# Ledger of designs, part 16: VH-VL binders against c7peq0

Target 1, 252 residues: c7peq0
Amino acid sequence: MHNKIYNSFIDRKAKGIKSFAVLIDPDKVNPADIADLAAKCTAAKVDYIFLGGSLVITNHLDECVQQFKTLCDIPVVLFPGSPSQVSRYADALLYLSVISGRNPELLIGQHVLSAPAVKKSGLEVISTGYVLIDGGAPTTVSYISNTTPIPSDKDDIAMCTAMAGEMLGMKVVFMDAGSGARKPITESMISRVASQVSAPIIVGGGIRDAEKAYLNCKAGADIIVVGNAIEKETSLIKEMADAVHAAAPVLK
Key: E = the ipSAE of ESMFold2; O = the ipSAE of OpenDDE; V2 = 0.75 times the mean of E and O plus 0.25 times the DockQ between their complexes.

## First folded at step 2 (VH-VL; framework fv_inotuzumab)

Design a2 (at its last look DockQ between E and O 0.01; V2 from the best seeds 0.00; counts 0 for: pae O 16.5 > 2, placed apart)
Fold by ESMFold2, look of step 2:
Structure a2 (fold): chain C 252 residues (1-252), chain A 121 residues (1-121), chain B 112 residues (1-112)
Amino acid sequence: as target 1 above (252 residues)
Amino acid sequence: EVQLVQSGAEVKKPGASVKVSCKASGYTFTSYYIHWVRQAPGQGLEWIGGINPSGGSTTYRRKFQGRVTMTADTSTSTVYMELSSLRSEDTAVYYCARDWGYDSSGYFDYWGQGTLVTVSS
Amino acid sequence: DVQVTQSPSSLSASVGDRVTITCRSSQSLLHSDSKTYLSWYLHKPGKAPQLLIYEVSNRFSGVPDRFSGSGSGTDFTLTISSLQPEDFATYYCQQYDNLPLTFGQGTKVEIK
């Protein structure tokens, strides 16, 4: 089955089913806690595990993928911040272009360097338009990307950026306020983008409670990604997953 | 000449722990994963888990999580597998095996001679 | 977990016979890189297992040409074209497409 993970994104979007993804940074997770995390994600019926981030200093990504794949059945999707973030045992790769920025290395330059390794890995590759939104403070993503995030009140810029990305062939739009963001992306911006984009929309950064996760889904997000809040309090996994799964599309 | 030499047979009581060693030679120890596979009497082969000797990262099969610990000693080129809370069904021959390549490939090119662990009271 | 099942569980054959062992997986082992991650091992009594075949059909270094592997998707075959006295052993297939790594239950080849 070609494109198994991408097909799950579009099938669930077509049915109005919302998905919850837990983001794990291999450089920040305590290896001793991975078994407990996998168990909690399984019990909560988490839909995806995203591994990676904007800065992954160690080369333990492959071992982290292997641990999750042996501990649970949840799909593992790579969220690479660098060309070295590849593992054959993962289910798919979000191949991110930072389309919100004007850094040529993050638009296409790193992809040229990583493409041979990505092709050799055999991973399902999901072309992803990555849209960085101002989260109220500098983030690892904003520093590493050397880009200016889209201001949180510039809905039309976010919409046009996502629309252009889709027209250029991006299969997925990822709106991100960045790990550790002070404020999450506004429901207004999510709704504005969702009104003009058919591709699945992933939303992350600064989401700290189940109500915000639910409201983001109601605004038009298809996949909610949470990392930082769960690093601090793993009990949030269940309540956030429940809130995301309970959300329904707004009927006209 | 790649060799994996394991420690000798063990007889243990239920509830005890066993620690099996696997000494590697003939290659760069830290460049290859070492896995453990067991065979209970009358049964097939069962993968237990693996260790990256560079850094000591481990991956354990779910059924063994919490009972198995794998470690590596780079100064002696030796990996260890410790299985705790032993039961009679843990009676098996335990093999260490080398994973081919510079990252995990998942098939095993060289194997140790095996270590019989018998659990009986 | 991906299960792999071998057939037959045992067989008896004479020196010189062509022997075929099959391995069926519970799901396709075709990876998205277009490679299939299945290996075969030989296991003699009192000895360690020995690698014969990797990636379905590639013979490991030093493995005689009489051993060959084939198959795709869910169905795989190990063939010994002319059985020799030293080929008395139990044979295992192993998938390494998915974690956990899993082995077939084994096929014992007995020489009459």
Scores: ipSAE 0.012, ipTM 0.656, lowest interface PAE 8.5, mean pLDDT 87
Fold by OpenDDE, look of step 2:
Structure a2 (fold): chain C 252 residues (1-252), chain A 121 residues (1-121), chain B 112 residues (1-112)
Amino acid sequence: as target 1 above (252 residues)
Amino acid sequence: EVQLVQSGAEVKKPGASVKVSCKASGYTFTSYYIHWVRQAPGQGLEWIGGINPSGGSTTYRRKFQGRVTMTADTSTSTVYMELSSLRSEDTAVYYCARDWGYDSSGYFDYWGQGTLVTVSS
Amino acid sequence: DVQVTQSPSSLSASVGDRVTITCRSSQSLLHSDSKTYLSWYLHKPGKAPQLLIYEVSNRFSGVPDRFSGSGSGTDFTLTISSLQPEDFATYYCQQYDNLPLTFGQGTKVEIK
């Protein structure tokens, strides 16, 4: 079971299957709405539930994870904004290194501090190269980390960054425009990155409709992550999921 | 006072390129994004894209990607929009506009006077 | 893309009339920062567009108080309490919650 979630990433990618992940912030989600949300995700055949936020103010992570695990069979993957956001009840943890930045704490410092707890949790740990892209607005991540995102038009920088992450042994590349992004990552940037890396590529931030989700998949994204748009309108879950599942990867 | 002054009208043939300039004054040039919006005859306003004069980062509407290039010259406080492979449907008045926000808020407080670009055989 | 639709496409009015223009977006324009990103512009032929309203209800500097904006979510309204001769123009709403930035098709206010 140790690599179950990662193996699912690899297997689906190899088969040309695109995946849709719903991002839930444990601090923002109303517990009363989780049942309905889980039902909608199940009906839409959502592939993953990503749980996490840039800031965890409340201690609702475990409860949120357990609730989703009870209500649906969708894998729950932790997408933490900090090393403290760990729950042993989840199926896996994206262990994020912010490789787009030059903050040593986000590269390795926080990992050193969190490593014992993460190890103790028994969670599947998926080493993830986190690539922050300028989404047109300051993100919580950029603000808290004091890191500068890669400009949205610098495809080569993003590509080189992702390449470096992969060569350093990171198993997944996560390209993120950030929560509340007004500028989603461009298809050109996704394509440029996808052309040079074999690792699964997760793309999130600023995706607000099914068309963009589809196009990002066509550009080379393997997993699409959506949070804010779904928060505004949960009915988009089905539309986006269908679009992602209908998408085919670009030829490399 | 804030002013955006655009270059004069252009007449081009299909397949040609046009480069329109927008000179900014009255404020810190590198602190605000500049966007381009066009209006075809009898049509509404259409956003083309925007540029951050600080560093030259750009964002284009998908339909223009591959044909449009925006650049900024900080020494002259001038932004340029070049549109290539011109078509008859590119005939329009082109406006530059200042983004009110420091980080591309997406609404425009000051506009240039417009530049008519006519594409005809 | 977020579609923005205005109603009506055109109207005729007289000086002194109350004029109301509506704008509907295909999705909520309420952003995560609790702001709603909709603006209104006035555009006269041969002139540069002018900003009237931003964030639904805030008048831009120098804009007369006869102009007001209201609405929430997906439905918005521009109101001219008493139409003046200089107000005959085409009005556009514009969303800037999502890229690409999109405008309504415009509402032409003509003299009756």
Scores: ipSAE 0.000, ipTM 0.461, lowest interface PAE 16.5, mean pLDDT 91
ESMFold2 (binder alone), look of step 2: mean pLDDT 91; pTM 0.931

Design a3 (at its last look DockQ between E and O 0.02; V2 from the best seeds 0.00; counts 0 for: pae E 20.0 > 2, placed apart)
Fold by ESMFold2, look of step 2:
Structure a3 (fold): chain C 252 residues (1-252), chain A 119 residues (1-119), chain B 112 residues (1-112)
Amino acid sequence: as target 1 above (252 residues)
Amino acid sequence: EVQLVQSGAEVKKPGASVKVSCKASGYTFTSYYIHWVRQAPGQGLEWIGGINPSGGSTTYRRKFQGRVTMTADTSTSTVYMELSSLRSEDTAVYYCARDYGDEWYFDLWGQGTLVTVSS
Amino acid sequence: DVQVTQSPSSLSASVGDRVTITCRSSQSLLHSEGKTYLSWYLHKPGKAPQLLIYEVSNRFSGVPDRFSGSGSGTDFTLTISSLQPEDFATYYCQQYDNLPLTFGQGTKVEIK
C-alpha cells in the first residue's frame, strides 16, 4: 500500500477511536532494553511506535527500526528531527514541515534536498504540518529549528496555523510541546484546533500521566504521543494506552 | 454509512456543459482523493482525473485537459466534475470513486450518473 | 501511457469451474521500492465497479478466498477457484503505477 499508515489514522478518526503512540529516541534508548519495550508495547496494545527525536545520529536509527520490526507487529513510524534522517525499514515517515515557524529551511528547504532520497527509500510519506507550542522551557526542537513556539495561551494562532496547513495540503497536524517540555498543550488549545480541522491531530510533549492523555483525547486529539514519561517509567505504557483507548465511543 | 452519492441522469445537446455532483458521507472528506471514471456504451472504463478535496489540487488525463474542471466544497463534502464542449462520444455513465489513501486504486464508488449527449 | 490488455475478452463457464483471466501491461509495473501496482475490479450491469484485489495479490476487505491474484512485471492473472452464481460479471484490471490510470478492456464471464 502507498498509504497504509495514513489510512489507519483517518479510519480510526472516522470511528472515533483514539490511538496511542510511544516515542522512542534511538540516541537515548538502551539497545538491550528494546526487547522489553516491544513486549510491553505489544501487551498494552500500543497503536504506533514513533522513532526519532530532535537530534538523531545515523546507524542507531536503522538498527532500532529493525529490532522493533523483528520483535513486534506494531507499525514503526519515523519522526525525525530532519527530513534526511530516514530508515527504509520503517513503515512510514512523518514528513514534517514546521509550519508554526518562519525558518524556510524547516518549512521546505530541507525537503527539497531530501526528496530524491525519501522517494528512493520506498517509505510511505505522510505530509505533516508540525506546530510547535511553548512547553514552558526551551527544547532541543526549538533550539535546532530556530523558531519561536506558539505561546501556550494563543489558541486562535494555533488553530489558524493548523487550518492553513490543512488548506495547503498537509494530511496530518502534529501539535507538539517538544521533548523535555515542562507543560503539555492545553485542552483548550486542542479543542480549538480540533473544531476547525478535519485532518488527524497528533498531540505530544509534556504528557506525564494517564489522566492528561485521556483529557487530551476528549478535547479532540486523535493520536497521543508520549516519550519522556515512558523513558523514565515504562510501567506507564499500559496505563496510558488503556486511558487513551477508553476515550473511544462505546457502540450501543 | 460510508458512501458516495451522485446527482441524477442528464441529457445535453452537443456543445453544452454538464456538471455532476458526488456527495461523500461517513468518512473524513478531506483525507481522500476523489477520481472520476466513465464508461461509454459498450466500452470499458476510462479514468478522467482526480481532485484532492483538502487543497483543491487536480490532475486530469491529457485527453480531457481544457474541457474538464473538478472542484470540491468541503462545507458540503461534495466534489463536482464539469465537462464542457460536449460531443456525442461523451455519452457515458460517469462514476466518482474514492482513492484509497492516495494509492490510486478505488475502494468506494458512486452509483454512476448517465450523461446522454444527443442532437 | 501504460496500456493494459486483458485476455480473453469473454469466456463461458459453469458454477464450480476454475476461471483464469490474464492482464498484460505495456511496461513493467514494478516500482523501484519493490511493490507492483495492479488491481482488479468486478463490474455487474447497472452497478458500480467493486474492488477485488490490490497490489497484484492482496484481497480487499470482504472479498472471498476464491479470488486470488498473481503475476509480476508485465503479466498478471486473476483466478476464481470455484465460480459462484454471483461471480458472473465483467472483470477489469487497472494499473496504478503511472499516470494516467488505465484499465483493461474487460473480460466478460458468462454462464455456459
Scores: ipSAE 0.000, ipTM 0.386, lowest interface PAE 20.0, mean pLDDT 86
Fold by OpenDDE, look of step 2:
Structure a3 (fold): chain C 252 residues (1-252), chain A 119 residues (1-119), chain B 112 residues (1-112)
Amino acid sequence: as target 1 above (252 residues)
Amino acid sequence: EVQLVQSGAEVKKPGASVKVSCKASGYTFTSYYIHWVRQAPGQGLEWIGGINPSGGSTTYRRKFQGRVTMTADTSTSTVYMELSSLRSEDTAVYYCARDYGDEWYFDLWGQGTLVTVSS
Amino acid sequence: DVQVTQSPSSLSASVGDRVTITCRSSQSLLHSEGKTYLSWYLHKPGKAPQLLIYEVSNRFSGVPDRFSGSGSGTDFTLTISSLQPEDFATYYCQQYDNLPLTFGQGTKVEIK
């Protein structure tokens, strides 16, 4: 396994560079729109394409990955709803363990089942501590995961959860309010987690504008992930990307 | 013996379709991706695409999308590449190749199939 | 797409000669873990291509010791220490760092 994508996370974090990731659901994206989307992402200097969804029902994962890979040079990272959703043509896989919950299947059960296929794929595997935060309404992730999210006001629980994940060897912490979240993750929670975790921190869910993306970066997020807002309005890609990229600390 | 054996030479007219076969033997068919690479006269090697025989997932180079179809038959350990709307520039020797496990280099090649497109 | 360019396009050599072929990629093929995804092939007319080198410098099984690969980042070299009669062929480098997979334009080694 190669660690190109993970090392990019680490390197950028070390340099204080903030990254913007566009989340694409292969089941929802219109193939006819992929070229335009790829062009917009390239123009906006999007750092990563996160490809995945909670339900990924279609067998179009490989095709979708390949289309993006041929249309742009942006790394494609799988963000699967299930560990079994794998395409060897991607650049990396976030291997998610839902550490905010207590569902054994999402902690390790599904991983055991998918491990042979994942290994066979040859993909870079990035062990990821997935931390689900309450977004104010039931989300697809919460429903499918059958797990209780961390309350939005419990910064210490989120912090301890992330710390545990890191100490268990997870390389990345992904804080997510879920798809369709009404309330994005607070800056205070992000800051609290960032103060105790050295691993790259990915933040997603409920981010609808450039300001929120910027503030999350300033709070300590290393990578901002946006899906729903962009699906509705692709013009936001550039605006959000610019905001995230502007959030880097000024090196003295 | 581990080998890939391709079908014979084809002569087609512009606008027609060609389907080339690649039969694998001597190894577990579903454990390796099969790719197609072509060489036009006087030109270099050009990657066309690949298929996972396990499940039939495919990936194609953009320039061939819409014209190329790769399929796999596990019962016969055979992969097929069909290229439609043939043009004179499609005249080439077409190779199937096995990638080496988790890597995208090719340790096993078919003998090649000449496809000639002419009026 | 990652462009791969070989030099020279052709060369003439005699049996016993040292032959050097260069390959340059448009971007670094080095991964952070230390692997570099470049391979070399030998291709004779009417025959299937043959893998010679993978990961820049690793000889594939059965490949003679006279073949060696070197390089880093974007610049790579295939060396034949002492050219043999069976080595007259076209050589290709290939990057497999990113899709689409791409080959160099080839270097034809001809008899002088």
Scores: ipSAE 0.000, ipTM 0.494, lowest interface PAE 11.4, mean pLDDT 91
ESMFold2 (binder alone), look of step 2: mean pLDDT 92; pTM 0.938

Design a4 (at its last look DockQ between E and O 0.01; V2 from the best seeds 0.00; counts 0 for: pae E 25.9 > 2, placed apart)
Fold by ESMFold2, look of step 2:
Structure a4 (fold): chain C 252 residues (1-252), chain A 121 residues (1-121), chain B 112 residues (1-112)
Amino acid sequence: as target 1 above (252 residues)
Amino acid sequence: EVQLVQSGAEVKKPGASVKVSCKASGYTFTSYYIHWVRQAPGQGLEWIGGINPSGGSTTYRRKFQGRVTMTADTSTSTVYMELSSLRSEDTAVYYCARDWGYDSSGYFDYWGQGTLVTVSS
Amino acid sequence: DVQVTQSPSSLSASVGDRVTITCRSSQSLLHSEGKTYLSWYLHKPGKAPQLLIYEVSNRFSGVPDRFSGSGSGTDFTLTISSLQPEDFATYYCQQYDNYPLTFGQGTKVEIK
């Protein structure tokens, strides 16, 4: 079906169902461990596998995608460090524009260069407004993007940035503190953004425990993505997935 | 900084009503239940009920059903508890408390300072 | 209704003592998902109750290491490994497995 992954984002948001995504860096994951990781994600009912990161050195993206697609039924969504980093074997691509920044290359320039390859790949393309939030220290994404992150206490700037991105056609808002973040995005900021956009909101960076994942969902995040904490301790997959899935809003 | 700030002490006659307020700050008001717990002189803690501020859904302990009403005003981040048909046994300190526990809610991480309600003739 | 009963109802202790308070529930607090729903609070006169322990053994943020919780099923214990002057208070256990939410009768810890 057309737009299967994006439709799952909006359908789950409409039903108040929160989603948990595990971020896997192809450069860091040991191929021998992928089967165990896929089994743990399946047992925990993880909703999405995000593959990628800020910097991909090994160029083994295709084989990593193929292994996950063979070992489980969880959708594989590309989270590239550059729009030119694609694998046609994935289910979808988050086509990220760094709308929090003023670097024209990351706003649209790299997309002009990558568009022919992205189109040829046949991937579902999900336009994503990427909003970088200060995580308490410089991060790889902050340095590579040559942009100043939105300060962690400037809720209205984050809100206006996300609102503008949605009005300009972004289908998803991705609020990210970065992979090396010392602190996660505040619940106040998430709530402020959620009050003004209808697009699905992905939140990541610096989430270290199930409580924070739960609180972010209650604040209005639709999809929680965690990578770094799980790289350090895969037993957290179940705990975090349970917390995210339990965070459905009280409708009555 | 999570805070729950309650209204001041009240003295009431038997048969009257009392309405105690609890103003929340420092967190997303609609994301957590607010419960009310009281302590009569020389007694332990007694749960009264709770409210979901998002939709106003309430759960009351059976002995208070029909005498207690809890409401929430999201524009001021304030919960109210009204207890009617007051009796001398209702003399107590009344606390509001924030409910945390995503698996099954029911323990209270932050509490208001308490409001003494005295029922005397 | 699930009731929880504490023992002792009061005790006297000195600074530096190890103190143990027991809480027994009228039925198992083990939830079908495998978690056990018991919490502990500290309450001083003129102040609000303070959460110490949730889910039997998890220490709440900012609670000193000297406080620990243990137990399973129907029997639970709060331990204070070395009493400090600020620890003289009344302690409550509370079950949250089922409504109505219920507290123990309290255990008053007094200076000897």
Scores: ipSAE 0.000, ipTM 0.369, lowest interface PAE 25.9, mean pLDDT 85
Fold by OpenDDE, look of step 2:
Structure a4 (fold): chain C 252 residues (1-252), chain A 121 residues (1-121), chain B 112 residues (1-112)
Amino acid sequence: as target 1 above (252 residues)
Amino acid sequence: EVQLVQSGAEVKKPGASVKVSCKASGYTFTSYYIHWVRQAPGQGLEWIGGINPSGGSTTYRRKFQGRVTMTADTSTSTVYMELSSLRSEDTAVYYCARDWGYDSSGYFDYWGQGTLVTVSS
Amino acid sequence: DVQVTQSPSSLSASVGDRVTITCRSSQSLLHSEGKTYLSWYLHKPGKAPQLLIYEVSNRFSGVPDRFSGSGSGTDFTLTISSLQPEDFATYYCQQYDNYPLTFGQGTKVEIK
């Protein structure tokens, strides 16, 4: 039971199923819009709701989680930017280590501080290697992490980073260009990483259309995460979800 | 119309800090990044860093990391750049500039008038 | 870092002349979405820089049509079809495909 969400990741991956996750920032979402958003996600057969932001300023996390859980049956996975961004009402927590950087606080320091609270929450904890890729714009992640992202054209660095994360026991690799990224992660980089990593690969940042989502899946992404584009145009949820669900996996 | 108005010239001693302001008007402040670029005497333009006024996320050129701090005040639509541990080579005209937009981030359509910062003993 | 190099560093020209400035980047500035992230600025002493061209060939609002940009990949050109008195300035190309954002060293266009 404590591995339900992770098991869904690996099960879907094993079956060649691609997943679509909608990223919701509790600080940006209007509570009045959550019902409509939940309905659209349900209709589009969104696979996961990722909740989180690098700067969760408001205490609306619990409320937001509860609203989504009330309004739909889509698993809610916390995508926290800080240890304080924990809600026991969620279905799982991506426990992120920023392995692309060299900030010890984001490698282990913050985890030590948050560990008791996370443990007490009873949440499923999914160890996640977070790989920040240069998205061509200042991102909240880069600011908060105080880390230098991997250059967008350095596929080998990304690959080695992801490999290291997996070898260290991280269960999921999250490649992220960051919120508001101008440049999404290239298919080349995704393919390079996917060729060397068996863990589920989550890709996010700068994905603005269904085609890119599809291509990322074809490149080897297992889960596509979209936030900003959907915030601007919720009608894209269905289109992107369909594209992701239609994508076939790459051969490793 | 879009305007960026910067604070006045500064004279500082080595080791001191300087904080330059850039007040934005004529557009939605939080919808555009603000960047800082400087020009030393006889030199070209050098990018320092940028800030997203929405949330305050920043990115700095490596050479300035640890010495530069950019902040945004949404209540006054003002961005600040603070540079510490000033050196003589920091003598330059400092410009704030608006980024065209999120999807085309990185080029600057509007600029402040510039702020001369002189670092001398 | 992506290096951007302009040529020439300076040139002398007369009013009415056709002026061409080149900019070369150390790597392709073509983005996966099909956009190429290269801009051009005009800078006069004591004034703020002014955007002329973005995405290689798009003129910014209010920019005279005598200014044009072209190029692809790593090689770019700014052309002034007929130099005007107000065009004597230093011109900079700038890449914004990757951080850190970088400028060319500048090309000073002086009166002959």
Scores: ipSAE 0.005, ipTM 0.469, lowest interface PAE 12.5, mean pLDDT 90
ESMFold2 (binder alone), look of step 2: mean pLDDT 92; pTM 0.941

